Miniprotein binders against b1l550. Designs and how they scored, part 128

Target 1, 279 residues: b1l550
Amino acid sequence: MRLPEELLERARDIHSEAPSHRIKLDRVGSFGLKVPVEFKGFLLLAEADVWVSLPEGRRGVDLSRQVEAIYELSNPPKDPFSLCREAAISLLEKLNYADSSGVSIRFDAPLQDGESLKYYGVEISSIASDEIINKIRVEILGMTACPCTAELIRAYKSSEIAATHTQRSLGILEVSTKAEHPDPDKLASIIERAMSSPLRTYTKRPDEGGLVIRSLSNARLAEDVVREMIHLFLEEFGHLPEDTHILAAVRSMESVHMHDIYAERSFSLDEIRKEISSH
Short names: E, the ipSAE of ESMFold2; O, the ipSAE of OpenDDE; V2, 0.75 times the mean of E and O plus 0.25 times the DockQ between their complexes.

## First folded at step 11 (miniprotein)

Design ma8 (at its last look DockQ between E and O 0.94; V2 from the best seeds 0.00; counts 0 for: pae E 1.6 > 1.5)
Fold by ESMFold2, look of step 11:
Structure ma8 (fold): chain B 279 residues (1-279), chain A 94 residues (1-94)
Amino acid sequence: as target 1 above (279 residues)
Amino acid sequence: GEIRITVEIEKDGRRIRFLYVITSPEKLEKILKEIERIIRFFGADRIRITVEASSEEEAERLADEFRELVERLGYDEIEVTREGNRFTVEAERE
């Protein structure tokens, strides 16, 4: 059922009225929108959030214009990074009373894993005001092997027995920058290379043995993984603006403990380069 | 070889600045198309694009390319200044 369009002439424009309480709002938006994206040849279904600021003198946001901004740009499907940046700017054009806008897009990114694909988590955002700030968060699972237990077993029973516990660990890189979003595959690669061994979708027995042997030969504490992630990030992305902010973190689901371990470091590129140069 | 592109657009007093830092020359074509789309749907009255290219020869080529881009968008008053590897394209619409 569609209402007569003539009613628009008689109805108050509630959204443009002044509110009873003149308080600005930081984010007013639509969350959980489904949008198609094209990522490296794959058509993916992503989840998006869109929002704008609302000045103290305006009662409401024109929600249809918000949704319009991202849906117009999402058909035909395009890469999620362009969609994110373009939609954030389009929101400011369509909703000219806002002084800032934001878009976030979440999807599972495919990654080649031998004969098959595996997936890792990606969330990107763009915040537009008098400048654009782009943020990306990448999460990927890897394998870690405990060096403390390995050393204890070597010292106690026999140096010929190489053993320790291994577990899944979730690596996290989050980057906030004025430049375009970093390539998520490169961020995922940094995280995996910092781990003791990658995780595979499946392996045959000889290949599975090889992964375990690799992890034992490259035993690392969660703290070691975070430090290695930072080192590898600087090698790959040292060209980003110096005020770029990074969070590097690991959550290890320790196989012999009832609890997880967590390590993290946040920093700007300028800050960390000075720190490293002082040693 | 990196290329730094700063885009400043203005419409009705609203100014937005955004940045690209390109280390792979093959990404330039996609970024140029994105910049053109943004300027077109934003409907900018004034534009300033500052580029630091990786060489003087590349700066000359890109300066012409950006001038043509801005002309295709319908801007009448276009000024291009270049010094070495760096150039600025400024445009206004009547």
Scores: ipSAE 0.633, ipTM 0.883, lowest interface PAE 1.6, mean pLDDT 88
Fold by OpenDDE base, look of step 11:
Structure ma8 (fold): chain B 279 residues (1-279), chain A 94 residues (1-94)
Amino acid sequence: as target 1 above (279 residues)
Amino acid sequence: GEIRITVEIEKDGRRIRFLYVITSPEKLEKILKEIERIIRFFGADRIRITVEASSEEEAERLADEFRELVERLGYDEIEVTREGNRFTVEAERE
């Protein structure tokens, strides 16, 4: 049953009323929207969050306008990067009482693995105020081999290729920049290259053996992985603004322990360059 | 070469700045279209676009493209300024 439009004229605009408590809110919006995006030739259904700030003198946000803003820009489907940036700006235009806006889009990004697909997790965000800050978080699983156990076994059996325990490790790169979003495929590649070996969705027997051997020959601590991620990141994305902020992290799901090993470094490009130059 | 594009749009006293750092030609075309879309749907009263490139010639070409863009969009009082390999296009509309 649709209410008569005439009732709208009689109804108080609850959202525009003064609140009982005059307090600014940082984020008010719709979370868990589904929006289509185009990514590397794939049409994907992504999860989206949209929000704006709410001034102290306004009771509520026009949530319908927020939803309209993102969907207007989502038809036809476009890349999630442009969608985030454009939607963040559009939100500020449509909701002029807001001093800030934000959009976050999450999906599993397809990554070609021979005749099959693997994937990585990606969250793309844009926050708009007087400036736009773009944020991207990439998470991808890889494999690590423990160098410590390898060394112990080598010492014991004197083998050229020392057996060691291997495990899945989650690598994380989060980048916040005033420039456009970094390429998520490049970020995923950095993470994979920083680990002992990538994971494969489908392996033939020779390929599986090779993957394990590669991992064993490239044994790395979680600490090694993070440092390598940072190194590779600087090589690929050193052109980003100096105030760009990065989080590099790894969570190793240790196969010999009930707990995970975690390592991280948070830094700005300016900070890390100064650190490296001091050595 | 690296191209830096800074876009500043203003409407009713609200100012938004956003930056692109472009390292590939394919990316450039996409970003130019995005900037056009943003300007159109935002309905800016004032626009300032700054382009910095590795060469003066490249910066000038891009500045010309942005000049043409703002002209097509109906902006008046277009001014283009140069500082080395940096060009700034400023436009206003009532």
Scores: ipSAE 0.585, ipTM 0.850, lowest interface PAE 0.9, mean pLDDT 91
ESMFold2 (binder alone), look of step 11: mean pLDDT 83; pTM 0.831

Design ma9 (at its last look DockQ between E and O 0.96; V2 from the best seeds 0.80)
Fold by OpenDDE base, look of step 11:
Structure ma9 (fold): chain B 279 residues (1-279), chain A 94 residues (1-94)
Amino acid sequence: as target 1 above (279 residues)
Amino acid sequence: GEIRVTVEIEKDGRRIRFMYVITSPEKLEKILEEIERIIRMFGADRIRITVEASSEEEAERLADEFRELAERLGYDEIEVTREGNRFTVEAERE
């Protein structure tokens, strides 16, 4: 049943009323929207969150306007980076009572793997106020080989390639910057290069053997992986503003233990440069 | 060379600043298009675009492009200022 539009004239605007308690809210919005995005020639259905701040004197947010803002910009589908930035600004324009806005877009990004596809997780965000801060989080699985077990086996039996346990490891790079979002493919590449080897969706037997051999020959601790990620990040993205914040992390799903190994470092570009230069 | 573009847009007392760091020509074109879309969508009464480049010549060329953008967008008062390799385009509309 559709209510007559005429009822709108008689109904109080509940959202514009004073709240019972005059308290500002930081984020009010719609979470779990589905929006189409274009990414590297793929049309993807992404999950989106949109929100704005709510002043203390207003009971509620015009949620319909928020939804309208993101969908207007999503047709025709565009890249998720521009969509995120533009939508954040549009929210502030359409909801003038808000002093801040935010958009987050999540999807699995396709990555070419020979004739097949692998993927990485990506979350793209923009937060707008007096300034826009862009955030991107990339998560991709790789493989790590344990150097400690390899060393033990080498000591026990002379082998050119020491056997060791291998496991899947999740690498994470999160970047927050006043510049535009860093290229997620480059971030994914950094993570993969920092691990013992990448994962493959499809392997022929010779390729699989080579992948394992590479992993064994490039055994790394979770700590090693994180440090390598940071090193590679600085080489690729050293041009970003000094106040850019980075989280580099690895979760190793250890194959010989019931638990995971986790390592991380949070830093700003300015901070880490000073640290490295002091060495 | 690295190009930094800082955009400030203002409407009815609301000011928003955002920045780009450009490392390729292809990226530059896309960013220019985005900036134009944002300015149009926001309906800015005032804009300030600052370009910093490795060379004065490059910065000046880019500043000219943004001046032209402001003209196309219907801004009436456009001023370009220089400080070294930094150019600032300021534009206002009635």
Scores: ipSAE 0.721, ipTM 0.899, lowest interface PAE 0.6, mean pLDDT 92
Fold by ESMFold2, look of step 11:
Structure ma9 (fold): chain B 279 residues (1-279), chain A 94 residues (1-94)
Amino acid sequence: as target 1 above (279 residues)
Amino acid sequence: GEIRVTVEIEKDGRRIRFMYVITSPEKLEKILEEIERIIRMFGADRIRITVEASSEEEAERLADEFRELAERLGYDEIEVTREGNRFTVEAERE
């Protein structure tokens, strides 16, 4: 089961040798690891990637130390954000030949939805070198209602009948910052509040009717969903470092079209503040 | 108000700088625990923690908490400098 330790004296240490082609590598890692995490009282099995840079003079990475950096910290299971940041630093400590390290952790975040659960996608990463950059991407589905069609239908009938096409839309917020990872629930809330209405796992008929009516009263263009996401983000996270970078996006699966509509804006906090202050 | 914490750790010439921007005081204890775990895991020979608090009263209380953190970590040369709402804890060991 275990090979004799005396082989260590006989065998070359292949990983510590110089390679025949002296080329630095940016990411050498173990990908698709399963790690336990604790999120909002749930124990989740997350998927993680770990990597380090490899200098031109080193042939290979010490794979056991690389994997140890995250598994050692994952028992007992803990908050995935602390795990991500701590593992990135642990990689640099354990693999002292690397000038940078990275960790990513992906999971579906549970969210209470009446008597059931719904979920939203979370991917976080931490890249460590002489500083640490933390990134979080949140994706959550919502409902959008077309304001153009709603206005045409209103104008068409003498009685006020409210109707328009509604569809699922995927909202995306991606934040890259030197500060700790933003709270994913707050990012998900920003996305949902920017939509015409949230999506539910299921509804009873009276509640379903209410959601549809709400979406019609909150009809929004994809462009305006993105603008609202940015506005709400600045209210909640305007305190982050000025060089924090954000991507806000919506992919709308428009029910009356054969194709999706997409809108996005990337910005730094410094950039968007100047833009808003100019009007 | 917000609290800005910048941590610099150093071991064998390797220096890493990271930061936190805390807007809810209930998260401060977890962040202190994370900082302590990181410093202990990294085995830092030198640390420098700079904190910008929201008031002088808060800075005074936090300076005591971060001094205690450095003491728990076993540093034997600890210097705390404070001016207004900002302080720095510098610690070194062999």
Scores: ipSAE 0.774, ipTM 0.922, lowest interface PAE 1.0, mean pLDDT 89
Fold by ESMFold2-Fast, scan of step 12:
Structure ma9 (fold): chain B 279 residues (1-279), chain A 94 residues (1-94)
Amino acid sequence: as target 1 above (279 residues)
Amino acid sequence: GEIRVTVEIEKDGRRIRFMYVITSPEKLEKILEEIERIIRMFGADRIRITVEASSEEEAERLADEFRELAERLGYDEIEVTREGNRFTVEAERE
């Protein structure tokens, strides 16, 4: 059912009216949109949020123009990073009263795992104003093994391969930059390489035994993993602008405790280089 | 070598600056396509693109490529300034 188009000539333009209170809003938009994206040969269903700032003198945002902005750019499905950057700029062009716009896109990224696939979490955003800031957050599970318990067991039993507890640990890398989004597969690789071992979707017993032995032979504290992630990040992405901001974190789901262990460090490239050069 | 591209687009008093740091040749083509789509979609009256290449030879080649981009986008006035491994393309409509 469609109402007569001539009613538009008689209806008030509510969004352009003055609000009841002259208060600026930071983010007004359409959240939880489902958008198909093409990621490294895969067609994936992503979830997107789009928003703009709303000035104090305007009652509402034209939400239909926001949805049109992202849907126009997502048909046919394209690279989620380009989609994110292009949509943020499109929002400012379509909604001229806005001082800033933003787009975020979330999806589970496939990663080749032998003959199967495993998945890691990706959230990206682009915030546009006089400049564009691109942000990416990658989360992937890996395995850590406790070096402290390993040392105690070694002292007790004098074993070549010390027994210790292992657990799943969630590694997190978040990058905020004026440059384009970093490649999420490279960020996921950095996290996995910093862990005691990666996790697998499927293993046969010989491969499973090898993974466990690898983890036990490469025991790492959550603090060790964070430092290694930072080291590996600087080797791979040290070319980014000096004001690029990074968060490196690990949440270890300790198998011997009812609670988790958490370690993190946030820094800018400029900050960390000065810190390292002073040692 | 790495290539640094900074793009400024302007329309009706609104100016947006964004940049890229390109470390592989295959990514350059995709970034150029994205830049073209953004400029066309935004409907920029004026653009300024500054590129810092890994060599003078690369800068000369890319300067021609970005000049052609401005021509394809229909700008009336195009100015290209090159100094060493850096160049700037400024273009505008009347």
Scores: ipSAE 0.777, ipTM 0.922, lowest interface PAE 0.9, mean pLDDT 87
ESMFold2 (binder alone), look of step 11: mean pLDDT 84; pTM 0.845

Design mb1 (at its last look DockQ between E and O 0.93; V2 from the best seeds 0.00; counts 0 for: pae E 1.8 > 1.5)
Fold by OpenDDE base, look of step 11:
Order: C-alpha cells, then structure tokens, then sequence
Structure mb1 (fold): chain B 279 residues (1-279), chain A 99 residues (1-99)
C-alpha cells in the first residue's frame, strides 16, 4: 500500500522538529546496507554503513535520503574506493544540516592463489567534514612458526631444519589518511610477507611440504611479524602524508596454548620515522 | 618535470571547462599549479604539486559557505585518469544538486 502524496502535506515533518533534548549526535544512519561493488573484475555484494552528524536542533536524520545517496552512486556498480569517497561527500551535500558524514564498506576481497582463490577481509571508510579522511582495514590469515621452540629443538637435536610448532595468525593493517585509500592488495601482501608463510587454499603434497619448510626456515614471533609489517609498510607507503595513522597488529592462534598471542603498534608516519631515526 | 605539471594543470582547466566554468584562472607558484574557477556559487580550487616522483592533487570545493578539501597522492601516471574522472563526478555533484 502506498499512501496518497496529498497526505504528506498534512503530516508533520517529524525529523525537522526540535528534539526534546537539544543534544548533537555524532553519527546517525543506516547500518547493514547491501551495495554492489566492482573489485578487480568481480562483482561483489558488500555491506555498507552510512551516517551523518545531527545538530542539536534537529530531531532526526532523513534516513531515506542517505540510502538514496549511496544507491545512486552504486548503480552501476563501481570500485568501492570511489564509491566510499563520493558517497561521503554526497551525504554532506544532500544533508546540509550535517557537519560530518561517513561511509563504511565491508567485503571479502578475492586474492589469486595459483589456480585457486583465497581472500582477505576489507573495510573501506571515508569520513567527510571540512576535510576527508580515508580509512582502510585489511585482515588476512597467514602462518607463523615459533622461533623459540625451534631453538630448543635445535639445541636438543641438531638438524638443518629445526622442527617447531606452527599456527594460523591473523594480520591486520589499518590505515587512516587524508590521501586516497591505499591499495588493499599491497597491504595484504605486506601482511603475508611479514609472516612465516602465507596460507594456501590448495596444496599438493610437495607444495605443502615446501610451505611448511619455508615457514620453519622463517620462524617469527608475533612481535617480529608486527615489526616486519611496519618495516614493509614504510617501504611501500612512505610517500603518504606524515599525519597518516597506522595500526599494525597480529593475532596468533597459538597451537600449544588455548589462548591467542596479540601484538600491535599504533603510530603516525611522522612518529615512527622519528623513532627509527633515533636508533 | 615542469612540463608534466603544466600538462596536469591543463587537464584540470579542461575539466573545469567541461563542467561549464567560464572564468578559469590558472596560476603558477614555483612547483605548484593552481586552477581556480567559480560557477553558480560553486567555487573550485585544484592545486597540483610535485615533490620528487610524487604528485599531489588537492581539491577544494566551496558552496554555500561550506568548504570540502580532499587529497590525492600518486606516483603512477596510470591513476590520473581515474582521479580526474572522480574529481569531475564530485564537482558535478555540487553543481547539479539543489535543495
């Protein structure tokens, strides 16, 4: 059933009314939208959140207009980075009472693994006000081998390749910058290269053996992985603005313990450069 | 190269022209080119700078007393076309939207 449009003239605009309590809200919007995006030749259905700030004198946000804004930009499907930036800006333009807006888009990104596919998690965000800040979070699983156990076993029984326990580890890079979103594939690559070895979707027996041997020969603590991620990040993305903020983290699902090992570092490019230069 | 920046400035001038801007000012200050134009209350300022191999494009759009600024930083020329298209879409959005 659709109500006659004439009835709209009789109805109060509830959203534009003064609220009972004059309090500004930071974010009001629709969460869990599904929007199509084009990524590396794939059409993906991504999850999206859209929001704007609400001034103290306005009761509610025009939620329908928010949804419309991102929909208009999503048809036809486009890359999620452009969609995110353009939508954030569009929200500010269309909802002029807002002093800030934001868009977040989440999906699993396909990553070629030989003849098969693996994936990494991506969350792309843009926050718009007088300036635009772009944020990207990449999560990808890899494998780590423990150097401590390896050393113990080496001491006990001399071998060219010391046995050690291995585990699946989740690497995380989150970047917030005034520049455009960094390339997620490059971020995922940094994470994988920082670990003992990548994971493979499909392995033949010789390949599996090789993967494990590689891991054992490149044993790394969780702390090592984070430091390596930072190092590799600086090499690849050192050109970003100095006020760019980075979170590098790893969660190692330790195979000899019931709990996980977690390590992280949050920093700006300026901060970390000063730190490294001081040594 | 200096020639590259000039070419970029020309690209943005042409972009402004495509968007219907008629009073376009291009200025140079050292290694910085600035394209400024105004149409129907939408003022744009696009600044292109080069630092080594890095190109920086800053876009400022002002409408109805609100200013938005966003930045592109790249070293690969292949990204330029995509960036130009995006900037064009964004500016067009401001030009076309009316409450």
Amino acid sequence: as target 1 above (279 residues)
Amino acid sequence: SEEELERLADEFRELAERLGYDEIEVTREGNRFTVEAERNGVRIRITVTRDGEEIRITVEIEKDGRRIRFLYVFTSPEKLEKILKEIERIIRMFLEYRE
Scores: ipSAE 0.680, ipTM 0.884, lowest interface PAE 0.8, mean pLDDT 91
Fold by ESMFold2, look of step 11:
Structure mb1 (fold): chain B 279 residues (1-279), chain A 99 residues (1-99)
Amino acid sequence: as target 1 above (279 residues)
Amino acid sequence: SEEELERLADEFRELAERLGYDEIEVTREGNRFTVEAERNGVRIRITVTRDGEEIRITVEIEKDGRRIRFLYVFTSPEKLEKILKEIERIIRMFLEYRE
């Protein structure tokens, strides 16, 4: 049953009242929304979070307008990057009492792998105020081979050890910029190229040998993978604003030992260019 | 070239026209142009700079004392059509929203 219109008109608008404690809140939102997106011809189910700031003089957020901002823009499904930026701006316009808004969108991006697909993790966000700050995080698995093991194999001329020292490594690139989000496929490519070999979803027996040989031919320390990721990133994305912030990281899932190896570097474009130019 | 920059400026002028703006001012300083217009209290300023293959677009929208600025930086000319559509949708939000 639906309540009479007169009762709804008499009810307090709780959200527009002043709160008992006048304290600004940074993020008030709805999390875990399911949103369809179109990415490179694929229809994907993404997970989204939306939020706004809440001034000290307002008790609550208009929840229906908040959810409306992203759901209206997700029909028909469209590019997740446009959706993310447009939804963040829409939140700020629809909830005009807020001084900032934010949207995050998470999905597994398909990547062509021969005749099959593989997937890598993407999380994007846009935070809007008097400007927009766009962030993207890409995580993709690759193969690494230990340089110490590669040198031992060279010395002993044994192929048996190669299979026991080839390992999966998770590469991470995270970029925060005032420009539009970098292309996630390019970020994923940078990570894979920095590693010893890409990880394949399906490999025939002749191809398996080739992947192992390439991993051994490109043996790299986790530290060197991070350095290579930074070098390749600068070649591809050096045009971004100088205050663009980057995190480059690798977690190596060591198959011989029980612990992971981790390396990372955070920097702005301005910072890293000065560092490189000083050598 | 000068013709390529003029085509680009025409696209942004047409974008403003599709949104119902009139009295659209387009000014140029070398490799940069600016499109300015106001309609129903929504003021826009779109600045485009072309350096070789690099295109930088800054969009500023002002309504009711609030100003928002967003930026595009790209080298792939095929991205332009998608970016123009996104800019148009965003400005339309400001022109159509009333609360």
Scores: ipSAE 0.597, ipTM 0.861, lowest interface PAE 1.8, mean pLDDT 83
ESMFold2 (binder alone), look of step 11: mean pLDDT 81; pTM 0.818

Design mb10 (at its last look DockQ between E and O 0.82; V2 from the best seeds 0.00; counts 0 for: pae E 1.7 > 1.5)
Fold by OpenDDE base, look of step 11:
Structure mb10 (fold): chain B 279 residues (1-279), chain A 99 residues (1-99)
Amino acid sequence: as target 1 above (279 residues)
Amino acid sequence: SEEELERLADEFRELAERLGYDEIEVTREGNRFTVEAERNGVRIRITVTRDGEEIRITVEIEKDGRRIRFLYVIDSPEKLEKILKEIERIIRMFLEYRE
């Protein structure tokens, strides 16, 4: 049932009224929207959050306008990076009472693995105010082999390749920058290269054996993985603005323990360069 | 090369022209090119600079007393084309939207 338009003229605009308590809100919006995006030739249904700030003198946000803003930009489907940036800006323009806006888009990114597919998790965000800050979070699973156990076994039984326990590890790179979003495939590659070996969706017996041998020959602590991620990141993305902020982390699902091992470093590009140069 | 920046500045001038800007100023200060224009209260300032092997593009849009700034770092021609289209779309949004 659609109400007659004439009734709208009689109704007060609740959203524009003064609130009972004059308090600014940082984020008001719609969470859990589904929007189509085009990514590397795939049409994906992504989850999206949209929000704006609300000034102290306004009771509510025009939520319908927010939803409209992102869907207008989503048809036809486009890359999620452009969508994110454009939507954030559009929100500020369309909701002029807001001093800030934000968009977040989440999906699983396909990654070619031979003739099969693997994937990594992506969250793309843009926050707009007097400037725009773009954020991307990439999560991908890999494999780590423990160097400590390897050394123990080597000491016990002389072998060229020491056996050790292996586990699945989640690598995380989160980048916030004033520049455009970094390439998520490159970020995922950095994470995989920082681990003992990547995971494979499909392996034949010889391939599986080779994968494990590679992991054993490249045994790494969780700490090693994070440090390697940072190193590789600097090589690939050192051109980003100095105030770019990075979170590098790994969660190792240790196979010999019931708990996980976690390591992280948060830093800006200028900070980490100074740190490395000091040694 | 300096020639590359000049070409890029010209592309942004042309972009402004396509968007209906008639008073477009292109200025050079060292290795920095700036394209400035105003139409219907929407002022744009696009700055192109070389930073090593990369080109930095800063876009500023001012409308109704609000200014928004955003940055691109270009490392390939393909990326440049994509970014040019995006910038055009963004500026067009400001020009077309009226309360």
Scores: ipSAE 0.658, ipTM 0.877, lowest interface PAE 0.8, mean pLDDT 91
Fold by ESMFold2, look of step 11:
Structure mb10 (fold): chain B 279 residues (1-279), chain A 99 residues (1-99)
Amino acid sequence: as target 1 above (279 residues)
Amino acid sequence: SEEELERLADEFRELAERLGYDEIEVTREGNRFTVEAERNGVRIRITVTRDGEEIRITVEIEKDGRRIRFLYVIDSPEKLEKILKEIERIIRMFLEYRE
């Protein structure tokens, strides 16, 4: 049923009134929206959250304008990074009483894997006020091989036998910057290159053997995977603003342990450069 | 190169023209240029610096006493087309007249 438009002139505008308790709210929004996005030729269903700040003198947010902002920009589906940045700015413009706005978008990104596909996790956000802060988190699984066990087996008989335990490891890169979002495929590539070997969607026995042999020849501690991720990140993204913040982390599901191993480092670009140059 | 910077300046002047700006000032200082314009209470300032393969673009938009600034730092010219279209869409959001 559609109500008569004329009622808009007679009805009290509840959301623009002052509240009984004059308290500013930091985030008022709509969470868990389903939004279509286009990523590298794929049409994906993403999950999005949108919000704005609400000043102490305003009772409510115009939620229809808020949701409209992102849905108008998502039809037709487009690049999720542009959508995220544009929607955050659109929210701030459309809801001019807000001091800040935010958008987050989550999806599984496809990645070519031979003649098949694999997927990795992506979450992006944009926070707009007098400037915009863009954040991206990428998570991808890889394979690690333990160098400690490999060395012990080598030393045991001074043998040509190459062996060690291997396991899945989850690599994480999270970047917060004033520049546009980094390319997620480049972040995923950095993580995979830091591992002992990538994981594949599908392998036949010769290919599986090759992955294991590659991992044995590139055995790495979880700590050194993180260090390599940082090194590779600096090569690829050292041009970003110096106050860009990064988290690099690995969670290794150690095949011979009852527990996981975790290593992480967070830093700004200026911080890590000073640290490296001090050696 | 110098020719590439001049071409970039022309692209941003054309962007402002497509958005309906008619008093467009472009100033250049070495490897940097600035495009400034105002239309219907919406002032824009776009500063572009080129250093080798790196292109740094700062966009400032001012409307009704609010100013927003955002930045792009691209490492290849191939990304430029998408970024220009995004900038144009963002500025167009502000160019709607009064309610």
Scores: ipSAE 0.637, ipTM 0.870, lowest interface PAE 1.7, mean pLDDT 87
ESMFold2 (binder alone), look of step 11: mean pLDDT 81; pTM 0.815

